# Ledger of designs, part 31: VHH binders against Putative pumilio homolog 16 (APUM16)

Target 1, 332 residues: Putative pumilio homolog 16 (APUM16), of Arabidopsis thaliana (Mouse-ear cress) (q9fie9)
Amino acid sequence: MANNNSFSMSTMFNTIQEILNEEPLTVPSPPSRGGYSLFHIRKAEMDIQRIFNFMTGSEDLKDDISVLDTGTLMWMASLMTSDCDYFMVITTNKNGSKTLQKLMGMSDDMDVFFFEAIMRLFIHVMTDKYASYVTIQGMRVFQQDKRELMYDQILRYACFLAGDQYGCIALNEIITDLDDPYYRDQLLDIVANNALLLSNDAYGNFVVQHVLKLRDSRCTRNIADKLCGYCVELSFKKYGSYIVERLLEAGDVPMATVVLDLLACKTEMLIRLARSEYGNFVVCKALELTNEILTADLFYGLVNRLMPYRHLLHRSPRSKIATILDSMSVPN
Key: E = the ipSAE of ESMFold2; O = the ipSAE of OpenDDE; V2 = 0.75 times the mean of E and O plus 0.25 times the DockQ between their complexes.

## First folded at step 19 (VHH; framework vhh_7nfr_2)

Design j1 (from g13 with R99Y; at its last look DockQ between E and O 0.79; V2 from the best seeds 0.00; counts 0 for: grease 25 > 24.2)
Fold by ESMFold2, look of step 19:
Structure j1 (fold): chain B 332 residues (1-332), chain A 124 residues (1-124)
Amino acid sequence: as target 1 above (332 residues)
Amino acid sequence: QVQLQESGGGLVQPGGSLRLSCAASGFTFDDYWMHWVRQAPGEGREWVSSINWYDDSTYYADSVKGRFTIARDNVKNTLYLLMDSLKSDDTAVYYCAAYYYPDDHEHFRYYDYWGQGTQVTVSS
């Protein structure tokens, strides 16, 4: 398998950094909340300010979409997407995003306007709390050829999105919805190939967590392989320990990878981990899961390293490690 | 700094109702999933209910479904739990919690922020 993600990601990150260093776009003042009802709007009298008020208005106005004729809807779609500022003001608003999502999928001709706006503003849309859900809706309802182009952009920017506070959430929603094996496998491979970087990232760790919850055996094994040799380091960290615990639960190969990492470190490091805020849960789970006949060598490997220090382990609040060791008939 | 403060606990008769509140400050409340977790005397913690930030979808443990209602007010930065048809099994300390990662009630140990808890006692 040819892996070009590191080179492509480096070039893309340089381009993204240039975009992010630009001054913020000028945005028109928020629309007035007066005059929310669309029943008071004629096609001929409609303007961008009234469209703003309608799109961003209360949930009471959302039920009115089905009453609008197709000509009015087409005109609204054209006007909303005619200017980047118009589109961003609407889609970054909670109600605007939800209202736009209801318009999407109603007409293939209208969807062209939405698709082109999303693609023009892809990074801005995908890194926004509410606008990103417009893209997610497009992937659910657009024609197949549009959806494929959007998946190509997701694959291109996957690691950048994973590192963004809102992008990681949007990416996880897309991963959940993705049915096409061609794009699904590629996206999962990108996450797995970058698992160490993502697992150490403030937001990327949530993408690794999410992918592990899918219980895709191939992807999980790939993640375990990429994290091999790093499981002890990760287990000292809140989200790293979460990821390591999920690997322990994921099957014999991921479990063995983790336990062998634990056994490979110095005894004093293993004891530090077993007494640490997050690592104690990893060690405890490793003991619980290996306490079976087929994994007895791993279990007793851990027990033999920990037993001489059980007095220190009793000092760890909320830890079950000491009770597991006490239930053994072999004193150290 | 971050603060989650529960209130509204107390002593109640079986079949009674109670309303818990959790006031939040020091973080962006509406970026987080909000949760209720409870701990009965001498037992481990048990996830009770969650509510997301995007569409306010709600999730409940089977033991409370149909009896409890979770709600959030992003203007007041307050989480609520309306508890109806209370049973002796509902006696616990109830904790408010916040988590950035959605839909992970299986692993609530990893929740980002926790309140101090409020005692609910259902006496027979």
Scores: ipSAE 0.599, ipTM 0.820, lowest interface PAE 2.0, mean pLDDT 84
Fold by OpenDDE, look of step 19:
Structure j1 (fold): chain B 332 residues (1-332), chain A 124 residues (1-124)
Amino acid sequence: as target 1 above (332 residues)
Amino acid sequence: QVQLQESGGGLVQPGGSLRLSCAASGFTFDDYWMHWVRQAPGEGREWVSSINWYDDSTYYADSVKGRFTIARDNVKNTLYLLMDSLKSDDTAVYYCAAYYYPDDHEHFRYYDYWGQGTQVTVSS
């Protein structure tokens, strides 16, 4: 009675919602707005709007950044990060995000404000279309101590981010930029360990694809191990098939893993796969890559299983599989 | 329903110019990389150009580099291809396509959406 603990995506979402519902750390209430004259409030409001306009304005205004003194920039940074909502409004804006990225790295003192804001809103920022690039930039330009803290958050939420529409892109960029083997390896391990889940996810599959493209042998092998027994099912899917093709191309061990899955499945399933929209490419690639002396057993295994059904494969226009099989039927 | 509709194709003399348009609907246009792909008679598909959604970075095949310009209008959900200095070898059906996260521009199988194409004929 194999307790199929179906790790319900619902439980992950519930846990994340619980984390998100954890009461925002009571940022000490800004000192009682008591004594600020209407004038100061209006000035502050005007300043907020000015900053917003500046940050979200056209690239032509970028020339103006160079004209601003360090004190003004620091003040702006402080004000932009003083309120989480205000910060989010700026960072989620396409131009605002870009402008903020330009400001990042100009001063360590300013970066403290940006870092703190990102950390407070980490998930929100990382799952936003434009704001996620601010975090990516932070990972490039912030001091090492700040980057390490950010890495810890990335690791903590890696699977969640991988399954997010924009988080997956941000995660891939971060993985690409990683220069620390310790964090890189940990992140790759997380991806590999969750390869089956991610490969079947609408967005997570892009992370798996990306990681495979890096050609890290350890990670690739781990992914192959996790996908062992599932390659046929994945091959029926658009992006799943792409992942399986990447595994076939990754080396002997991953290739063998895929081919053995193809050989182990029911004949009906194999033929269905060979005729399917995406699976036909997987089967074809498997044949092409195994057609070598060292992997001849795998090749002939596939050929022998497919050959009796070659007539079904010819019904598919321009079937490369059929062509390969026909070439084998010619009695030398 | 997802739709990509190409327009602007036609007959042009060598050295002439054309502007192709692709109107997109039924999906979030500004989340996708957009591409132009062409297919000449009797030939396979050839990648022509791509444009990113984030920074509008553009990419071109060597065969069209310096002559073609890809652009997008996210407000209008429209992709453009300005083709200058057209040659006979540019004769093809031009397709607009969307790819959410492209690994390789030439992996046509994994493109998400395709238009019906528009015919471009360059003939004297």
Scores: ipSAE 0.826, ipTM 0.917, lowest interface PAE 0.7, mean pLDDT 89
ESMFold2 (binder alone), look of step 19: mean pLDDT 84; pTM 0.860

Design j2 (from g13 with R99W; at its last look DockQ between E and O 0.72; V2 from the best seeds 0.00; counts 0 for: pae E 2.7 > 2, grease 25.7 > 24.2)
Fold by ESMFold2, look of step 19:
Structure j2 (fold): chain B 332 residues (1-332), chain A 124 residues (1-124)
Amino acid sequence: as target 1 above (332 residues)
Amino acid sequence: QVQLQESGGGLVQPGGSLRLSCAASGFTFDDYWMHWVRQAPGEGREWVSSINWYDDSTYYADSVKGRFTIARDNVKNTLYLLMDSLKSDDTAVYYCAAWYYPDDHEHFRYYDYWGQGTQVTVSS
């Protein structure tokens, strides 16, 4: 059964009306994490194809989904989570994901089905463009005991998810939403402890960028410590330079760490960095942020290294470094 | 190769309307946040508007809120900006941009892909 939205609007309306007008069914107890077979005692006239068509249909037609009979909703939850393929076909569809999110949180008993399906398929769900948002919704609406088990899985797979094209987005949404200090601090520590590896990864760099935007002082200091000695290397790269620039802006200690790294390299390397496509922004930001009385030693450390070569910096269009250095010249 | 091509700019009287388009190719359009950024003569670039890929939620700079509408068509891989109630202060080159990761309008210079821009001039 594939994600196929060729279903006509008139057929969709008829299917929705049949579901909405269906009489209540005898619904067995919701399954625990095992034993889903209990839900096959009695079924409505609907089959899995009708549920698929309903779940993946236009979101506009499902605005009032909460008026569906509780027995019908419980039966739907049971059947669509009864098979891994059913669940994945629904949740990897854009409309299916959004519709499922609307069903989540309506009933703790119904949520058991969704939770068990998510946990059974955790990596597949978290690395999918749309299904990952079903997990994110679960983190928002499930009972605390379920959410804690989900946090444990996030912590376990954090670096793997950070390296995935869709996993990094989902992980960042979870980081934003996570307000429990115990799990939040552990997740931030995992990111910080792996900051060099992640900063050099095609997708992991976005996770480092994200946690720096949170402005958590301890996490930011830990990232700065892990990147110490690598700031020049990173500053030659598009996303590495962005991360270094965010560290410069993050507070006195991260800023000092970066500037001392810049000062530790040979002058020839610093000039190459200042002229480079991405590094010029880092050097310029370092000059701007250290140009005050309490950081004058850092500022003049940079200026003294750059000033003899300012003629090379004027060849770079739109670079502000040369302008700053010219303002420091002392005319006789 | 990635291409973003803006069109729809031109001369308009104050209070008038324009619709900008941005045709995208060479990347998976519906995986990206899409943005409009403008640059007035002699000034730096200014973030204008963004639209996400997940649910098409829209975001606007205060200077344009209520007057501009951003939209995307993931079938045609096209980004739009409907500009109403145009003022002389809206005169600028308007750039289409794409970024894989969510909005950071403070550091928009790091957006992944940029168009060449289209001129909008509001003059009587």
Scores: ipSAE 0.486, ipTM 0.753, lowest interface PAE 2.7, mean pLDDT 83
Fold by OpenDDE, look of step 19:
Structure j2 (fold): chain B 332 residues (1-332), chain A 124 residues (1-124)
Amino acid sequence: as target 1 above (332 residues)
Amino acid sequence: QVQLQESGGGLVQPGGSLRLSCAASGFTFDDYWMHWVRQAPGEGREWVSSINWYDDSTYYADSVKGRFTIARDNVKNTLYLLMDSLKSDDTAVYYCAAWYYPDDHEHFRYYDYWGQGTQVTVSS
C-alpha cells in the first residue's frame, strides 16, 4: 500500500508562507521620528509624491532622468527603497517598473538600494506582473556578488515561482539570460526533477516548455526520464500534449521514450488518444518522426497497433493518422 | 465567458487598405500575447502577426511585413490589424487569437482563445 503522498502544490505554498511568516524581518525600526517639524513632514510627503509621479509618469519624462544629477538620483533611490510599501507601489506600476529598470545599472551605489529592496521583497517582486522585470533587470546589470545572492533565492523558490502566474514568466526570462553554467544547471535540474508536477500545472508547464526549447540535451533527457510512463496521460491535455510533442522532436532518446509509452499503453487508450483533441497530434507526430529506417521498429509497432482500428480513425475529420495508415495498406 | 470578436473585414481592390478589429472580453487581455492568423480557401492556417503584452513588441510574417501593422489597446481590450497594399493572396478569413505564453508561432492549436474570424477578400 504505497502511500502516494501527493505532494500537493498547496502544501508547498502553505509551507513557503509559513517560512515567510516565521522569519521576522527585523525591519530596522525606522529611526525614531524625532520632532520633524510639520514642515519637514510635508516636505517629505511632497517629495514622496513627486518621486512617485516622476517614476510612474509617461515615457516622455524619461528624458528628464538624464538631466538629474547623481546626487539627486541617489537620494531618490534611497527614498524609494526606504519603505517596502512605497517601493512596491512604484515597482508594481507598469511605468514605475520601467523607469526603475532604467535607473538600475547607472551606479553601483544606487544599485545597492535596489538590490536590498528586491531581496527584502523577493517573492512579492518576482510574482508581480511588472515588478518581476525589475528583478530580471537586476540579474542583468547588478554586480556579480549581488546576482549570486539573487540566484540563491531563485533556486530556493524555483518551483514556487514556476507555478506562479507571473513568476513563471520571470523565471523563464532569467533562465534565458543565465550565463553562469553553475546556476543554470542547478535551475535546469530543479525544473527537470519536478517536470511531472510542473507539466501538470497551469503555469509550470510553460517553464517546462521553455526549458525544452533551450535544447539542453542533459536537461531534456532528464525531463524525458521523469515523464516516462506519463506521456500518454499528458498527451490528453492541452499543454501536456505540447510538452510531449517537444519531447518527440528533441532527439532519439526522448522520442523513443514517448513512443514506448504509446506502445505500452492499453489499445483502447491509444485509440482514444489518437482520436482526442490534442492527442491526435502527438500520435501523428510520433508516426511521422519514426517513419525512418533506424526507428522502423517503433513506427511499425505503432502502425500495427493502430491499423485494426483505422475505421475509427477515419471518423475523425482530417485525420492525418488515417492517411498514414492508408498509405501503408496499399499493397505494392 | 471568453470572447474574441473580429470585425472590419470585407471586399477591397488590390492596393487597397483595411482595418481589422478584435474585441476581447472574459479574460485579462493585457496578460496575453495577441495574434492574427489567416486561412485562405483550401489552405491551412497561416500566422500573420503577433504583439507582446509587456512592451508591445510586434512580429510579422514575411508575407505581410512592411504592409501590415498590428496594434493593441489595453484600455479598450481591442486588437487591431492595419492592412495596407493588399494583394489577392491576402484573401482569407482572419482570426484573432490569444496566447498566454507564446511559442515560435508554429503551433496554432495551442492558442488559448480564438475568434470566429472575419472574411477579407481582395479582388479586382
Scores: ipSAE 0.809, ipTM 0.908, lowest interface PAE 0.8, mean pLDDT 89
ESMFold2 (binder alone), look of step 19: mean pLDDT 84; pTM 0.856

Design j3 (from g13 with D31E; at its last look DockQ between E and O 0.76; V2 from the best seeds 0.00; counts 0 for: pae E 2.9 > 2)
Fold by ESMFold2, look of step 19:
Structure j3 (fold): chain B 332 residues (1-332), chain A 124 residues (1-124)
Amino acid sequence: as target 1 above (332 residues)
Amino acid sequence: QVQLQESGGGLVQPGGSLRLSCAASGFTFDEYWMHWVRQAPGEGREWVSSINWYDDSTYYADSVKGRFTIARDNVKNTLYLLMDSLKSDDTAVYYCAARYYPDDHEHFRYYDYWGQGTQVTVSS
């Protein structure tokens, strides 16, 4: 065998069946030390080793997991969650995480073991590349009472998770799946209330981006309010400009908030932004979206500040802004 | 130094097949979504296909669905595009690209890394 973690499903089934059918030994009086403890430690380690090999083995070897009886699955769930280290070794493995996700939701009694392990280790699970998807699966398949407790933990740690390399991805998956308006609105409010901090964070910006893609009008307006006064600064940045462009597209109030920020800065800064790698797209989008009858004052506010510098804007490699300004000089 | 190097392009007759490869280095390949994007002469860039890192889901533009297959090998840090049933409209430079978090497939300015491209020409 080239793969040390692989083993046959038939062999595992036979081994588990032998354990279940084994006559119990008469348990001797505990020795003062060593012997009895060593026996229990060695046997438990052997059982968990078999479970570990099964759980972390190749996906192809697990196509028939549903053929295991409920008693065997309950025994496995109990043992793999009996120790924090056992649980973390399994769930931080890519195949282990995927296999555990397949077991979740099969039995409410089995799910109790998974739920308790997740909750004990919540931050460690949620900040891991693979283990976090076990929590995401629990949010999809656990009974409502368990999901409500998990939502409370998500709300408590939302900003911490958003700032984590893997936590931000997991949090976004939960945001996508969360349809309960009570918890959804609270989570969106936490993101929006912290939008400035998150938008400037290496990982938190992805959470702000994700929330804006949901097109929740209330949350988007709240984000625009919190970013008011900072849109120019953000628009110089790769991901900050993405966030500002999504606000421009989101409706009249977020658009007006952004455009008023653009108009509030010095003309030198606005021209620098209009010529910058990312900011030119923000200014261009602002011109395109305000070119309507109800926003004509915003549109001409931008045009009046940009037009005297049209020659500088033409000197960029491909300035869409200059093209828009040129169209303003053609009679109707 | 991040590097994405495409290979496997060339001239092929209509109905033919090609396999593109993209060798990646200088970043954590298995934590990025990987993409193929193409650009025909005189046209803008067109998203072709993507593959994620966590559930192995694949995504295809309507124009190539059923004909193209994307795959990744996280051991070799290599992205593949298997192109079958090629037609003249598939003629383009094909780019390999990486993006840390894909909120959409078509805002190309927010992709993190790009290859130099490989030419695919489908001609009689």
Scores: ipSAE 0.473, ipTM 0.763, lowest interface PAE 2.9, mean pLDDT 83
Fold by OpenDDE, look of step 19:
Structure j3 (fold): chain B 332 residues (1-332), chain A 124 residues (1-124)
Amino acid sequence: as target 1 above (332 residues)
Amino acid sequence: QVQLQESGGGLVQPGGSLRLSCAASGFTFDEYWMHWVRQAPGEGREWVSSINWYDDSTYYADSVKGRFTIARDNVKNTLYLLMDSLKSDDTAVYYCAARYYPDDHEHFRYYDYWGQGTQVTVSS
């Protein structure tokens, strides 16, 4: 009675919601707004709007950044990050995100404000269409100590981010930019360990694809191991098939893993796969790549299983599989 | 339903110009990389140009670089290809395609959405 602990994505979402519902660290209440004269409030409001307009304005305003003195920039950074909502409004704006990225790295002192804001709103920022690029930029320009703290957060939420529409893109960029083997390997391990889940996810599959493109032998092998027994099912899917093709191309061990799955499945399933919209490419690639002396057993295994059904494969006007099989039927 | 509809193709003399349009619907246009791919008679598909959704960065095949310009209007959900200094070798069916995540542009099978194509004929 194999307790199929279906790790329900719902449980992960619930756990994340629980984490998100954890009471925001009571940021000490800004000192009681008591004595600020209406004038100061209006000035502050005006400043907030001005900063917003500046940050979200057209690229033509970028020339204005160079004209601003360091003190003004620092003040702006402080004000932008003083309120989480305000920061989010800026960072979630396309132009605002870009402008913020330009400001990042100009000063270590300024970067402290940005770092803190990103960390407070880490998931929100990383799962936003434009704001995620701010984090990516932070990972490029922030000091090492800040980057390490950010990496810790990335690791913590890696699977969640991978399954997010925008988080997956950000995660892939971060993985690409990683120069620290320690963090890189950890991220790769997380992806590999969750390869089956991610490969079947609408967005997670992009992360698996991306990681496979890096051609890290250890990671690729680990992914192959995790996908062992599931390659046929994945091959019926658009992005799954791509993942499987990448495994076929990755080396002898991953290739063998895929081919063995193809050989182990029911004949009906194999033929269905060979005739399917995406699976036909997988089967074809498997045949092409195994047609070598060292992998001849795998090749002939596939050929022998497919050959009796070649007539079904010819019904597909552009079946490369049929062509390969026909070439084998010619009695030398 | 997802739809990509190309238009603007036609007959043009060598050295002439054309403007192709691709109207997109049924998906979040501003979240996708957009591409132009062409196929000449008897030839395989050839990548022509791509444009990023985030920063509008553009990419071109060497064969069209300096002559073609890709652009997008996210408000109108429309992709454009301005083709200048057209040559006979540019004769092809031009397809609009969309991809959520960038990949090797030569992997046409993995584009998410395709148009029906528009014929461009460059002939004297």
Scores: ipSAE 0.449, ipTM 0.754, lowest interface PAE 1.5, mean pLDDT 87
ESMFold2 (binder alone), look of step 19: mean pLDDT 84; pTM 0.858

Design j4 (from g13 with D103E; at its last look DockQ between E and O 0.59; V2 from the best seeds 0.68)
Fold by OpenDDE, look of step 19:
Structure j4 (fold): chain B 332 residues (1-332), chain A 124 residues (1-124)
Amino acid sequence: as target 1 above (332 residues)
Amino acid sequence: QVQLQESGGGLVQPGGSLRLSCAASGFTFDDYWMHWVRQAPGEGREWVSSINWYDDSTYYADSVKGRFTIARDNVKNTLYLLMDSLKSDDTAVYYCAARYYPEDHEHFRYYDYWGQGTQVTVSS
């Protein structure tokens, strides 16, 4: 009675929601707004709006950044990051995000404000369409100590981010930019260990695809191991088939893993796969790549299984599989 | 329902210009890379141009570089292809396509959405 602990994505989401519902660290209440004259409040409001307009305005205003003195920039940074909602409004804006990215790295002192804001709103920022690029920029320009702390957060939420519409993109960019082998390897391990889940996810599959493109032998092998026994099922799917094709191309061990799955499945399933919208490419690629002296056993294994059903494969217009099989039937 | 509808094709003389449009609906247009792909009679599909959603960066095939311009209007959910200095070899059905994740532009199988295409004929 194999307790199929279906790690329900719902449980992960619930856990994350529980984490998100954990009471925001009581940021000490800003000192009691008591004595600020209406004038100061209005000035502050005006400043907030001005900053917003500046940050979210057209690229033509970028020339104005160069004209601003360091003190003004510091003040702006401080004000933008003083309120989480305000920061989010700026960072989630397309232009605001871009402007913020330009400001990042100009001063270490300024970067402290940005770093802190990102860290406070880490998941929100990383799962936003435009704000996630602010984090990516931070990973490029922040000091090492800050980047390490950010990496820790990325590692902590890697699977969640991978399954997010925008988080997956951000994660892939971060993985690409990683220059620290320690963090890189950890991220790759997380992806590999969760390869089956991610490959079947609407967004996570992009992370698996991306990682496979990096051609890290260890990671690729680990992914192949995790997907062993599931390659046929994945091959019926649009993005799954792509992942399987990448494995076929990744080397002898991953290729063999895929081909062995193809050889181990029921004949009906194999034929169905060969005729399917996406699976036909997988089967074709498998045949093409195994048609070598060293992998001849795998090739002929596939050919022998497919050959009796070649008539079914010819019904598909322009079946490359059928063509390959026909070439084998010619009695030298 | 997702729909990509191409328009603006037609007959043009060599050296002439055309403007293609692709109206998109049924999906979040500004989340997708947009592409133009063409297919000449008896030939396979050829990638023509791509545009990014994030920074509007543009990419072109060598065969059309300097002559074609891809653009997008996210407010109108419309993709454009301005074609200048048209040649006989540009004769093809032009397809609009969308892809969420930009990997390997040349793999057409992994595009998410396709239009029906519009015919462009360059003939003297």
Scores: ipSAE 0.795, ipTM 0.902, lowest interface PAE 0.7, mean pLDDT 89
Fold by ESMFold2, look of step 19:
Structure j4 (fold): chain B 332 residues (1-332), chain A 124 residues (1-124)
Amino acid sequence: as target 1 above (332 residues)
Amino acid sequence: QVQLQESGGGLVQPGGSLRLSCAASGFTFDDYWMHWVRQAPGEGREWVSSINWYDDSTYYADSVKGRFTIARDNVKNTLYLLMDSLKSDDTAVYYCAARYYPEDHEHFRYYDYWGQGTQVTVSS
């Protein structure tokens, strides 16, 4: 398996291998017949292997869930959530995750089983590629009391999830869906208060990018405050430069914070930034956005630092900075 | 080493159809959003279509919606673009690209991997 994930993925991998190595002992396997038809699961004693095959099987082979009786569905929910290994094998499979999501929200009684399994395995589920979407679906369809307990767990583990390969994506989906201002504001505050750590993280930067896209003015200002003093360093990096450019565009206070950072660094560093693969776009945007009456001090602060080095900036084929500086000269 | 290799381009009459393929190697294909981006002669790059890895949700530029279909095969690590009702305006080099988590489609400098492109020419 080619996953290069955290300790949580290592634990999940071991769990999957344990299941694959055990033989189902309760009932004989049925003869081959379309593979994963749920109509065969109604036999005298449910075989967990038949449920695995149904939940994780090819979409071409599965019968329509809507034709199953409520008793069969409730029995399936109870059995597949009765053991953490059963639940994880199903939910970490792409088809298993999708099928379980279709079952969720159909019945509040059935949802209790899914909720309890998710909560018992919360970190394992939230850091899995496919199982995390089962949790996201639960937050969309479960009763409010269950959703509130899930948000408490999200707040508790927010930074850990943000640093995870799959957790960051799941966290972003939850941030997008979150309507309750009590939980939403707390989650945004956690992201903003940790913005420097997250912006420099391989996966956490995606969470910072995402909350900036929401255009929540208080969160954006808090992020700008926490990144103050670090905007130049970030602007050398692919995703760091994206974050800094979004701050420049976000309003007068975040823009000023970034521009003052640019002005505060040594001239050599500013010129290196202006000539760099990603930093040139940051400097260019800073010039474009400050070229207004009310920000003239910032604009000319940048121009005065860059103009003596105009010859070096002309050698950058990707940059409009030299063009902007040229527009401030009177041709002879 | 990461590679994206496009194929399936060629010359086709207006109203015709083509299927582009992009073979991926050297990275975990199933963890990435996949994209098609095109560049007509003398023009900048134009985003065409994207598909996520999670539920295979698809996204299309207005200029191709209803005519093009993006698809992915995670077993073969291959991205497809099924092009129907082709017009002369579709003439371009078509690039396969990957990005881990796109917040937008218009900033191509933040894409992680690019193919070399395949030429599609639509002419009478």
Scores: ipSAE 0.622, ipTM 0.831, lowest interface PAE 1.7, mean pLDDT 84
ESMFold2 (binder alone), look of step 19: mean pLDDT 84; pTM 0.862

